# VHH binders against Ferredoxin-fold anticodon-binding domain-containing protein 1 (FDXACB1), part 12

Target 1, 94 residues: Ferredoxin-fold anticodon-binding domain-containing protein 1 (FDXACB1), of Homo sapiens (Human) (q9brp7r531to624)
Amino acid sequence: LYPPCYVHDVSFWIDQKKGFDELEFHTVARAVSQDTIISIQFLSRFQHPKTQQVSLCYRLTYQTCDKALTQQQVASMQSQFRKEIQQHLYVIPR
Key: E = the ipSAE of ESMFold2; O = the ipSAE of OpenDDE; V2 = 0.75 times the mean of E and O plus 0.25 times the DockQ between their complexes.

## First folded at step 12 (VHH)

Design J3 (from H5 with A35G A50F; framework vhh_6qgx_2; at its last look DockQ between E and O 0.07; V2 from the best seeds 0.00; counts 0 for: pae E 14.6 > 2, placed apart)
Fold by ESMFold2, look of step 12:
Structure J3 (fold): chain B 94 residues (1-94), chain A 120 residues (1-120)
Amino acid sequence: as target 1 above (94 residues)
Amino acid sequence: QVQLVESGGGLVQAGGSLRLSCAASGFTFSSYAMGWFRRAPGKEREFVAFISRSGGYTFYTDSVKGRFTISRDHAKNTVSLQMNSLRPEDTAVYYCAADFYGSGEYLDYWGQGTRVTVSA
């Protein structure tokens, strides 16, 4: 039997002048989730037609075999991750 | 069977340094995030510092940022807190804790604490 997977997307506006560090994004994701995020997949880039602001969307897959995850625990990790990227990566979560 | 044992507390003058250690046993240490919390006399326990399961991510409460450093040693199953530039407001009993998911929402294990007193 396979352990349950939980999938959550995160979207955010980036600061093009400061840049977006994808390596640091992956590092923060894995650290906050205690390495329970097993997949980080880039989904899309959107540029707002009026403001020219750029938004990125990533899909996060949570799974672990050593202790069961609940949907509530994953939602808490996702919430903390959104806070951390805003503070450390200069992004505005959507 | 699970044990978290803090050590390294004591009396120190303001501006001094102290290094706390937490020895862990009875569980898979590398599977847990670790943290330090403190309780000042007459106050509720408060968060101080966090280190991720891998050790690659750390986080500190604002009042200790730049002064305290958390680290972990997987070979010795220990978590340490280097405390520099100590202030009287850092006076507290310091506890280490284990947190499986690293969210701070549900802490699994706690130590008995080590007392730190910082005199003016």
Scores: ipSAE 0.000, ipTM 0.143, lowest interface PAE 14.6, mean pLDDT 80
Fold by OpenDDE, look of step 12:
Structure J3 (fold): chain B 94 residues (1-94), chain A 120 residues (1-120)
Amino acid sequence: as target 1 above (94 residues)
Amino acid sequence: QVQLVESGGGLVQAGGSLRLSCAASGFTFSSYAMGWFRRAPGKEREFVAFISRSGGYTFYTDSVKGRFTISRDHAKNTVSLQMNSLRPEDTAVYYCAADFYGSGEYLDYWGQGTRVTVSA
């Protein structure tokens, strides 16, 4: 038997002047998810042809073996994650 | 050999304070985020607090916000948890953890734990 797995994508605009720290991004993800995020996959980078703004997209996988994990819990953590990366990494979730 | 050794646990009255410490060795301390978890009797392990590699980011579970403070000392390779205004429901074995993402996977190290008992 395998524990349930939940997958969520997150996209956000970065501030090229401030830069984007991918390691800190992973740190925030693990913290907010209480270590239930087991993988983060980079999906794509997009640069707007007119504004030149850059957005990144990642796929987050939630899973745990030692306790129950529900869709609602993951949704809550995903929402909080979007808030935390905005405040700490100065990104703008899409 | 990787080693995390917790200390500072004990018996304390409700409203009291304790300071837990975790001494890390056998790995590059500055490359890892550090955290504290706890397991109360009859309950599953739960997250308590997390601190980033640099120490510039901290995160807490809701029940300890405003009461617990996590910090790290890179010179000493230690992570600490200052616990104030302790409650009986804080009674648990507290575990230190190191967390790192590399080569497409997360690596975790754990200590053996230190017992915290809060009496009413």
Scores: ipSAE 0.510, ipTM 0.782, lowest interface PAE 1.1, mean pLDDT 93
ESMFold2 (binder alone), look of step 12: mean pLDDT 86; pTM 0.878

Design J4 (from H2 with S99T G100Y Y101G Y103G R104E E105Y Y106L; framework vhh_7yz9_2; at its last look DockQ between E and O 0.07; V2 from the best seeds 0.00; counts 0 for: pae E 14.2 > 2, placed apart)
Fold by OpenDDE, look of step 12:
Structure J4 (fold): chain B 94 residues (1-94), chain A 119 residues (1-119)
Amino acid sequence: as target 1 above (94 residues)
Amino acid sequence: QWQLVESGGGLVQAGGSLRLSCTASGFTFSNYYMGWYRQTAGNEREWVAFISRGGYTYYADSVKGRFTISRDNAKNTVYLQMNSLKPEDTAVYYCAADTYGSGEYLDYWGQGTPVTVSS
């Protein structure tokens, strides 16, 4: 019997002048989740036809077998993740 | 070709301090995220701390406020300053170079350095 897994998508606008550090994005995810994120999947890239702004969408999957993991805990970690990537990666959540 | 060599482990009393070092060779150290992990016998290896190329630091909740990770790119070395050590910090500590490519995480590990905290 597999432990429960929780899936959350995150979308954000990137700063094309500063660039997007994908490795930092993954590192922040691992840190904020306390190593409970088992998968980060790139879903899509969108460029606004008028503004030319670029947005990215990722799917994060949370799961652990050695400790309890609830929806509330994951929601909290997801919220913290959104805050951290704004601060460190200069992205703007959608 | 990639090599990580940890040092600084040993026996210390609870409440004491220890400083681990990890020297890297065989790759461009400054281009990689570095981290520390620890493992006890019969358990999974757990993440302790990361430091990015730009110097951003991240810590496991269990070590926040007590451990400090830092790096010296000129020496190809990453450090882990461990203060206020507890018996539960006893483990083999491993240094890692963290990468992400082809849709998966890639970790390069050292041989590890043992840390024993007595009560």
Scores: ipSAE 0.306, ipTM 0.671, lowest interface PAE 1.9, mean pLDDT 91
Fold by ESMFold2, look of step 12:
Structure J4 (fold): chain B 94 residues (1-94), chain A 119 residues (1-119)
Amino acid sequence: as target 1 above (94 residues)
Amino acid sequence: QWQLVESGGGLVQAGGSLRLSCTASGFTFSNYYMGWYRQTAGNEREWVAFISRGGYTYYADSVKGRFTISRDNAKNTVYLQMNSLKPEDTAVYYCAADTYGSGEYLDYWGQGTPVTVSS
């Protein structure tokens, strides 16, 4: 028997002039989740055909071994993570 | 004019190791995410490994624990250390450059270096 895993995707538009700072992305993920995010997987890139804006999509897996996470706790962490990347990475969450 | 040149491929016995190199010229290497892909005859290219501009690494499940991607921005070179090779690793290996790290639209491709793993 293992503790439950929760999987959530995050998509966001990047600022092509500033670029995407992947180190800060991982740092923010670790900080907001208090190391509950155990996996970060790149899924896709999309370029909007009309505006030429670029978005990225990542899959986040949340799990701990020393306590059970609830869906509400994970939803709260995911919501905060989306806010933090907007503020610190200059991206626009989708 | 840009180039990506792979090297280090060859014939190796199962359980052996190879280190592939890919040297870039004609573009600002440090601005690009780099990846390795492989292709067998009659099949589409399969993603193998990926390294971000800042050095974060990602691997396909089939190679995790056996392959290591790394980069040296001063030498404009990305490497793939392949250990514990299996016959199913036999393929032509390509390096590729991607501005945004998405994997969906690759900006540059090499010509490939063949790797054959004998049983």
Scores: ipSAE 0.000, ipTM 0.149, lowest interface PAE 14.2, mean pLDDT 80
ESMFold2 (binder alone), look of step 12: mean pLDDT 83; pTM 0.836

Design J5 (from H5, 17 letters changed; framework vhh_8k46_1; at its last look DockQ between E and O 0.04; V2 from the best seeds 0.00; counts 0 for: pae E 14.2 > 2, placed apart)
Fold by ESMFold2, look of step 12:
Structure J5 (fold): chain B 94 residues (1-94), chain A 120 residues (1-120)
Amino acid sequence: as target 1 above (94 residues)
Amino acid sequence: AVQLQASGGGFVQPGGSLRLSCAASGFTFSSYAMGWFRQAPGKEREFVSAISRSGGYTYYADSVKGRFTISRDNSKNTVYLQMNSLRAEDTATYYCAADFYGSGEYLDYWGQGTQVTVSS
């Protein structure tokens, strides 16, 4: 009676020289998931004290109103999202 | 066994240039991000630069941005650091390190260092 929700976190190193465009991050997430991502939460920022590399962590919640998603569908969307942010936002997913 | 051999250090005047090389053996080089670190006597080791396993992403400490360029050649199992506009503060032993792609903490393998001395 309640569509299942799937939660997956994504963390990645950013290229501070090229900048991180959070609006584009949201846009890519919604486009790749065909609007099944209903929530995108920023969780943390970490700057390594020796390397100075910066990583960000976001929590993605997948759900649809009309159809139940399967674990396999969500895993595929998450995998594609990780590839797309690497290519378009200049980040290194972990 | 795994080896990382850094070379190309030397003595230069301020404003000069050096190119460091680090040749890798004993592991699948193209599966690792590579980094350069430096340590002056009596100081902690500090991050200089890093490059992703494919070479598509590069990272630099603020103190070297615009002066240093990292690159890699996976066909030769080698990472490079081109150092331009050198300053006295760049004097240190320079080390290369390998990081299994994605961790961001370069803990897997470290090479022997090469000395860079910038003096007028």
Scores: ipSAE 0.000, ipTM 0.162, lowest interface PAE 14.2, mean pLDDT 80
Fold by OpenDDE, look of step 12:
Structure J5 (fold): chain B 94 residues (1-94), chain A 120 residues (1-120)
Amino acid sequence: as target 1 above (94 residues)
Amino acid sequence: AVQLQASGGGFVQPGGSLRLSCAASGFTFSSYAMGWFRQAPGKEREFVSAISRSGGYTYYADSVKGRFTISRDNSKNTVYLQMNSLRAEDTATYYCAADFYGSGEYLDYWGQGTQVTVSS
């Protein structure tokens, strides 16, 4: 038996002038999830044809074997994650 | 080899303060986020706090927010945890962790723990 696994995608616009620090993105993810995120996969990069703004999409996988992890807990962490990256990384969640 | 060693634990009364230190070696300290965890007997290990590579970002568990402060000195390869207004429920063994990411996977390194006991 394997512990439950929860997957959530996150998409956001980046500020090309400020840049996007992917390592900090991982730091925020692990912190907010209390290290329950075991994988982050880059999915896609989009550029708006008119505005030329760039959007990134990542897939986050939540899983833990040492404690119970519920869908509600993960949803809460995902919500907090979106807030944190907006504040710290100056991205705009989509 | 990666090594982490926590120190600074001890016995304190409720309302007291402690400052934990974690000395790191075997890797480029300033390149990795660091964190603190704790585990009490019969309880699950729980996240306490994390700090980014540069120290520009910190995060705290709700249970310690406002009381604990995480910091780091990259010149000393050390991460700290200032614990104020300690409570009985803070009693636990505290562990320092380094957060590594590569090849699409996370790898956590744990150090030796330091015991914190808060009791009247």
Scores: ipSAE 0.807, ipTM 0.908, lowest interface PAE 0.6, mean pLDDT 94
ESMFold2 (binder alone), look of step 12: mean pLDDT 80; pTM 0.795

## First folded at step 13 (VHH)

Design K1 (framework vhh_6qgx_2; at its last look DockQ between E and O 0.12; V2 from the best seeds 0.00; counts 0 for: pae E 3.8 > 2, placed apart)
Fold by OpenDDE, look of step 14:
Structure K1 (fold): chain B 94 residues (1-94), chain A 122 residues (1-122)
Amino acid sequence: as target 1 above (94 residues)
Amino acid sequence: QVQLVESGGGLVQAGGSLRLSCAASGFTFSSYAMAWFRRAPGKEREFVAAISRSGGYTFYTDSVKGRFTISRDHAKNTVSLQMNSLRPEDTAVYYCAADFYGSGSYREYDYWGQGTRVTVSA
């Protein structure tokens, strides 16, 4: 009875010199997804034992009630999201 | 030596306004999201508002939306909280906080101020 729900995880390396702004991360996600992302959940933080680089992993949940949302549409939005966070937040997807 | 110093608290009547300020020093201000938290008597510390590193994005707890405005001044290394239409339930010690990860969540922030007391009378 509920509209379809799509879940995608995203992992990326952060710039430890500049930091990571989670508020901007959320804003970019909602903008790219046209507000179809209903949940963004922090999953884990990883620090590379040799390089000391830090990566973060988030779970994005896509769902909408007012229009049809397909897996292909979500995949496209996810791809665009990965591009946007690289440019805007200076992260490197894993 | 990191320091966050809040000011602007005081006694105000319901419906009144206050402007809180937090002066930051000892760290790279522009690399941190800033936030305000509050602790009411007998309650746990709760999130009030946050502003991104750039200042372009803000987030508020539901109970203060439309009444409170968070802002920051990069030149002065300050973050402010304009509080309008104050209510007795807004009575609390208000804390300034800095977060390297710019969280709008309820997780711990990296640095905290000592707090400034806000009392709203009925």
Scores: ipSAE 0.060, ipTM 0.474, lowest interface PAE 3.0, mean pLDDT 90
Fold by ESMFold2, look of step 13:
Structure K1 (fold): chain B 94 residues (1-94), chain A 122 residues (1-122)
Amino acid sequence: as target 1 above (94 residues)
Amino acid sequence: QVQLVESGGGLVQAGGSLRLSCAASGFTFSSYAMAWFRRAPGKEREFVAAISRSGGYTFYTDSVKGRFTISRDHAKNTVSLQMNSLRPEDTAVYYCAADFYGSGSYREYDYWGQGTRVTVSA
């Protein structure tokens, strides 16, 4: 059998004045997860028709080859990641 | 040819300090995030700290927060790890790594150094 794989989506409103730095987003994701994220996939972009606010959605896949991850560990990483992107990338998680 | 060359490792007593340095060449240093990893004897490599391209974001694994500081110098193409209040569990080979994050698949960092050994005695 293959090690368990955990999938979590994140979506957030971006700061249109500051823009969104996707390379920094990847840096934060890899650092916070301590390299247990094995893929990040862009899913969608949505622009609110009234406010023109833009949100982005990404899919994060967590797995390790050598050690089992628990659902609790992944949930904690995901929660911390949401905090870190808000603080560093000036996004508002949805 | 891309090179990452670590230096500054050695032997210290618990409570001591070391400063590791990683000299980078062969790639556009300012375009890459940098990280330090370590591998204790008989164990897998583990993440220690990362710093963003600009140096404006840093992150540390919980066991080193408040004791280790990562920094980078774009003029010298170096990334450093100041290690204070060292403990025996910090004993490991420390590796410098670089990543650009273009593919979305994160199986390994793009470039790795050869490592520098740090030994912390009780």
Scores: ipSAE 0.373, ipTM 0.706, lowest interface PAE 2.8, mean pLDDT 87
ESMFold2 (binder alone), look of step 13: mean pLDDT 86; pTM 0.878
OpenDDE, look of step 13: ipSAE 0.052; ipTM 0.522
ESMFold2, look of step 14: ipSAE 0.260; ipTM 0.636
ESMFold2 (binder alone), look of step 14: mean pLDDT 86; pTM 0.876

Design K2 (framework vhh_7yz9_2; at its last look DockQ between E and O 0.26; V2 from the best seeds 0.00; counts 0 for: pae E 7.3 > 2)
Fold by ESMFold2, look of step 13:
Structure K2 (fold): chain B 94 residues (1-94), chain A 121 residues (1-121)
Amino acid sequence: as target 1 above (94 residues)
Amino acid sequence: QWQLVESGGGLVQAGGSLRLSCTASGFTFSNYYMGWYRQTAGNEREWVAFISRGGYTYYADSVKGRFTISRDNAKNTVYLQMNSLKPEDTAVYYCAADTYGSGSYREYDYWGQGTPVTVSS
């Protein structure tokens, strides 16, 4: 059987003074998903014209061949990931 | 020349605790992701715990809730606090450092020599 594949986007405002550590972002994503995230694709960077705040958007693809992955499990992983990046990378979800 | 030196291993009874240390030299410790691995005779090394350069931690299921990884960048040291030890935790424990961080499937840049841990019943 072909394992299911789930795609979720995440976007957030970064702290420009602290900067954004993309390698740490990848590390957190793979850690909270227990390596279920198989692809992390940068989609866009937006700078708000009035406030000068910068946001980034990434696409996460969840899949595994060695366990049955459900939509509820993926939703839980995505929710936890959003919490972890706020605390660890000092970003604000949008 | 880079070096990672583990210490703190030994003999302990089941249910006991040990704290392992790994001290780094010859590279900028704060830029590295750190991990602990363990190996029994005749088997592949098994990933145990991971800490990112920013302090994010992640554990193998077999040790979650019993082991705690931490780091002190001022002392160039990573620790593994091992509580509620079981005989199956008996192994040689290795620390490892990696610039790019990935957990169990990526090759690490640096490895220590290992510190033996024996848990008796």
Scores: ipSAE 0.014, ipTM 0.391, lowest interface PAE 7.3, mean pLDDT 82
Fold by OpenDDE, look of step 13:
Structure K2 (fold): chain B 94 residues (1-94), chain A 121 residues (1-121)
Amino acid sequence: as target 1 above (94 residues)
Amino acid sequence: QWQLVESGGGLVQAGGSLRLSCTASGFTFSNYYMGWYRQTAGNEREWVAFISRGGYTYYADSVKGRFTISRDNAKNTVYLQMNSLKPEDTAVYYCAADTYGSGSYREYDYWGQGTPVTVSS
C-alpha cells in the first residue's frame, strides 16, 4: 500500500507578451505545497479561436510519506496555488 | 565536474544567528533554482527555502520570518541567513540545485555534502 495520492488540474490564461515562466510555476507549486507535490504534468495548450488568447493546463500530484495528507489540506494548497500564480506569474486561472 | 560546497555551519545558542553559504561550480549557476534542505539522523530531508533564477524566494512554514535565502550569481553562491534560531533547527543543512526539468519534486540535479548546524538551549 502507498500513501494517499491527490490529483488536481489547473488551467489558466497566459500573457503572450510577458511570456510564461514554467520554472517559476514549478517553484511556486513546490513552495505552496510545502514540498508535497511530487509531480507536475503539462496536459494541454489551447488557443482561443476568436481572441487568440492562450491557456495552459497542468496536472499536480500531491503525496507524502512522512506525514498525514488529507484531501482538504490539498484542496487548500491548490486554492492558494491558484492565487499565488496570479500574483507571481500574472496568469488568469480559468 | 559539478560541485556544491556548503559552509558556515557550527554551534550557536538559541536565539542566535548563523549564515550559511553554498558555492557552486561545474554548471551554469544562473540557470538553476537553488534550495536549502535540512536533515536529522533517522529522518527524511526537509525543505527549508527556494530561490528562483530571478530571485523570488519561498520558505517552509517552519522558518518563515526567521530565515532568508539569497543568491549572488556573480559569485555562484546561495546564502541562508538564519535568525532567531531554535534547538529544533539543529540539523545538517544541504544545498541543492534544480532546473525542474523532470517534473519530479523529489529529485534535484545537484546536492552538496551538507554543513552541520547545532542550536543549543
Scores: ipSAE 0.057, ipTM 0.503, lowest interface PAE 3.5, mean pLDDT 89
ESMFold2 (binder alone), look of step 13: mean pLDDT 81; pTM 0.822

Design K3 (from J2 with E105K; framework vhh_6qgx_2; at its last look DockQ between E and O 0.09; V2 from the best seeds 0.00; counts 0 for: pae E 13.3 > 2, placed apart)
Fold by ESMFold2, look of step 13:
Structure K3 (fold): chain B 94 residues (1-94), chain A 120 residues (1-120)
Amino acid sequence: as target 1 above (94 residues)
Amino acid sequence: QVQLVESGGGLVQAGGSLRLSCAASGFTFSSYAMNWFRRAPGKEREFVAAISRSGGYTFYTDSVKGRFTISRDHAKNTVSLQMNSLRPEDTAVYYCAADFYGSGKYLDYWGQGTRVTVSA
């Protein structure tokens, strides 16, 4: 009788001139999800061999012990999170 | 050229306080997370504290949590470390570092360090 757990990955290109702040990334994730994101795991860094663009991939785990999350609620949070990181972290989700 | 210059180190009694400062130049300060690391005698550098680009998120190693406070000033291009309740184990050379990715693992620029000595 464990609460549902939802896993979503996010991948994005960073703006190498403006930079990427992983600590701020965590802050945005917790704010958008009202702390229902319980784990943020760095998966990979890819640098395109010709363009030198850098892409990062993170895994987000959504869960709460207070009340059950639905798949639709998590999808909405994930969508909002993708919008917020573009605005605050200068990234382009893919 | 890129420069990170630490200052504010010195000798202090246990239980005392120091405020370290790091002046940044030669890069876009507001685009970087800023970190403090320290190297105790005979040890490798270890993480102390980090602050996000905006200043809205901070993180500390457990041994300094509640005693040290990291802050940044975008107008002066400085990052500071307020160190309270100092212990002899805090004796180290303290370095600031600029972190483009904010991961703590991809540190782009390092300062030369400032020495902090905490006497019993």
Scores: ipSAE 0.000, ipTM 0.186, lowest interface PAE 13.3, mean pLDDT 82
Fold by OpenDDE, look of step 13:
Structure K3 (fold): chain B 94 residues (1-94), chain A 120 residues (1-120)
Amino acid sequence: as target 1 above (94 residues)
Amino acid sequence: QVQLVESGGGLVQAGGSLRLSCAASGFTFSSYAMNWFRRAPGKEREFVAAISRSGGYTFYTDSVKGRFTISRDHAKNTVSLQMNSLRPEDTAVYYCAADFYGSGKYLDYWGQGTRVTVSA
């Protein structure tokens, strides 16, 4: 049997003064997911026309072949991921 | 070629401590996050801890929080796992792994592992 995949998108505002480190973003993703995130795809960049604030959107794919992975577990990890990137990368989830 | 060599495992009594080390070569060590995993007898491999490429970010699985500390030495190309207050359930073969991303997916490189046995 092929293990199920769970896909979640994440969008957040970045701090243009501090910048955004995409490698650190990947690090947090792999860590929080405990190695179940197998793919991270950049989807889009948006700049607010009035405020000039910048937001990014990524697609995260969760999958594992050596243990069961439920939708509830992925949802929990996704929630924690939003928290971790906010604290570590100073982004604001949308 | 990528090579990871774990060391520091052994037999220890519950409540004791061990320090595991992983020597990395064959890639730009400072460019990659490093991880520790473990596989207990009859169980699947589980994530233990991660450290970012810079060392500025660490993450631990719940069962080891407050007891284990992951660190890295860029000068020596090593990642370490300080294990305190060890429990019998920590018994496992411990592996270090580097995070590589290629062809749209994460790729794991592993060492041969080092065995940790915690007696009651």
Scores: ipSAE 0.865, ipTM 0.933, lowest interface PAE 0.5, mean pLDDT 94
ESMFold2 (binder alone), look of step 13: mean pLDDT 88; pTM 0.902

Design K4 (from H5 with S103R E105S; framework vhh_6qgx_2; at its last look DockQ between E and O 0.61; V2 from the best seeds 0.00; counts 0 for: pae E 4.1 > 2)
Fold by ESMFold2, look of step 13:
Parts: C-alpha cells; structure tokens; sequence
Structure K4 (fold): chain B 94 residues (1-94), chain A 120 residues (1-120)
C-alpha cells in the first residue's frame, strides 16, 4: 500500500523587476517541507491583459515513506511555504 | 567525484558552542543549496538547517532557531553550522547534504557525519 499523498497548488504574482528564480523556489519548498515535497510541477502562466502583471501556478505534492504525514502537518508546511516565498522571492500570493 | 566531509564535532558541556564544517569537492559548489541533518541515538535523521545556493536564504527547524546559524563560504567550498547554547538533546551525528541541480532531494549526497555529544 502507498503512503498518503497531499497535493496543494500555489499561485502568485511575480515581481518582474526582481525576476523569479525557480531554483530558489525549489530550495524554499524543500527547506520548509524538510524534504517531504516529492514533486513540484509548473501548471500555468497568466499575464493580466490590462496591468501586464504575470502570475505563476505550481502544484506541490507532499509524501514521505519514512513516517506518515497528516493533513494538518502538510497544511502547516504549505502555509509556511507561502510566507517564505513572499518574503524571499518577492512574490504576492493570489 | 562528489565528496562531502564533515568536521568540528566533539564533546561539549551544555550551554557551550561548536562550529561544524563541511568541505565540498567534485562539483560546482556555488550552484547548489546545502543542508545539515542530524541523527540522535535511536532516532530517525531529522532536518536541521538549509542555505540557498547564493546564501541569501536560510531556514531552520524550530528546535534550533536562534541557536544555530548556517553559512557558506564559496571561496573555500565549505558550509558551516555554528551551534550555540547547546543542549543535551542536540547530541547526534550531524550530516552535511547537497541539493544538486536537477536532483530534487537532499538525500542523494551525504557526508559520513561528525559526532556531537553534549553533556549535562
């Protein structure tokens, strides 16, 4: 049998002047989840037709075989992750 | 070939300090994030701290926040863990890990570990 798998999406507006560093995005995800994120999948890019602001959407999959993750633990990790990317990558969550 | 060699462990009294170092070779050090993990006797390995490839982002597990500081030196290809206000529960073997580009896991590259013992 397979351990539980939790999927959460994150969407955010990027700071086009500072740019978006995808490698740093992966680093933050692995750090705050303590390496329990097993997949980070780019889903979409949207550019607002009037403001020209760009948003990105990624899907994060949490799973570990070493110990069972709970939904509450994953929700806490996801919440922390959103805060960390806002502060470190200068993105604005949607 | 890739090598990670930890050093700086030892015996220290509670409240004391140690500085761990990890020497990296066999890859472009400045392109990769680094982390420290630890394993206490009878326990699973646990995450301690991580630092981004640039050094501009650090993250710590709750139990070490404010006491431990991770840093990296690109000229020496080293990552360090400054451990202050040590407690007996910090006793563990500490491992350096690398997050190589495109690998997706810190678990793929580990040092041999350095033992830290904190006496009451």
Amino acid sequence: as target 1 above (94 residues)
Amino acid sequence: QVQLVESGGGLVQAGGSLRLSCAASGFTFSSYAMAWFRRAPGKEREFVAAISRSGGYTFYTDSVKGRFTISRDHAKNTVSLQMNSLRPEDTAVYYCAADFYGRGSYLDYWGQGTRVTVSA
Scores: ipSAE 0.199, ipTM 0.586, lowest interface PAE 4.1, mean pLDDT 83
Fold by OpenDDE, look of step 13:
Structure K4 (fold): chain B 94 residues (1-94), chain A 120 residues (1-120)
Amino acid sequence: as target 1 above (94 residues)
Amino acid sequence: QVQLVESGGGLVQAGGSLRLSCAASGFTFSSYAMAWFRRAPGKEREFVAAISRSGGYTFYTDSVKGRFTISRDHAKNTVSLQMNSLRPEDTAVYYCAADFYGRGSYLDYWGQGTRVTVSA
């Protein structure tokens, strides 16, 4: 009876002039998920060969033991997370 | 020894205000995001608000948006929660938490909580 976990990937372009604060990225994730994200894994870095723009991809795992967590709730939090990182970290979701 | 000590709880009438404070010690305060949680009687613990390490980012649960404000003081190693326009449904034990991601996992520290009671 282990609680279910939900996994979502997020990819976004970063602003190389402003830089990317990975620790702040984690803060936003934990806040928006209301502490239900238990891990964030860096998956890949891509640099566009022509434009030289850089994109990052992370895997977010949602899980909680003390309350119910549905797939719909996680999807909602994931959507809000994309909005928050765009506004706060100036990234562009892919 | 890591310590988070909440204060400022009490009894208040609906529409009133309270300011909670959490004093942190025993760890590098500036390295941690801080948050407030609450547990109402017979209910599960729920997230209330969070503030980033620098204080440049804040996030609130929907039910407290526009009413609660989280802030932090790096000089005093404190995090505060200004609660305005309090409602009976805000009645709960409020917990201060420090959140840090390190070595592939999240590390959390918790206080013992401070009780907030909002009367109708």
Scores: ipSAE 0.684, ipTM 0.864, lowest interface PAE 0.7, mean pLDDT 93
ESMFold2 (binder alone), look of step 13: mean pLDDT 86; pTM 0.881

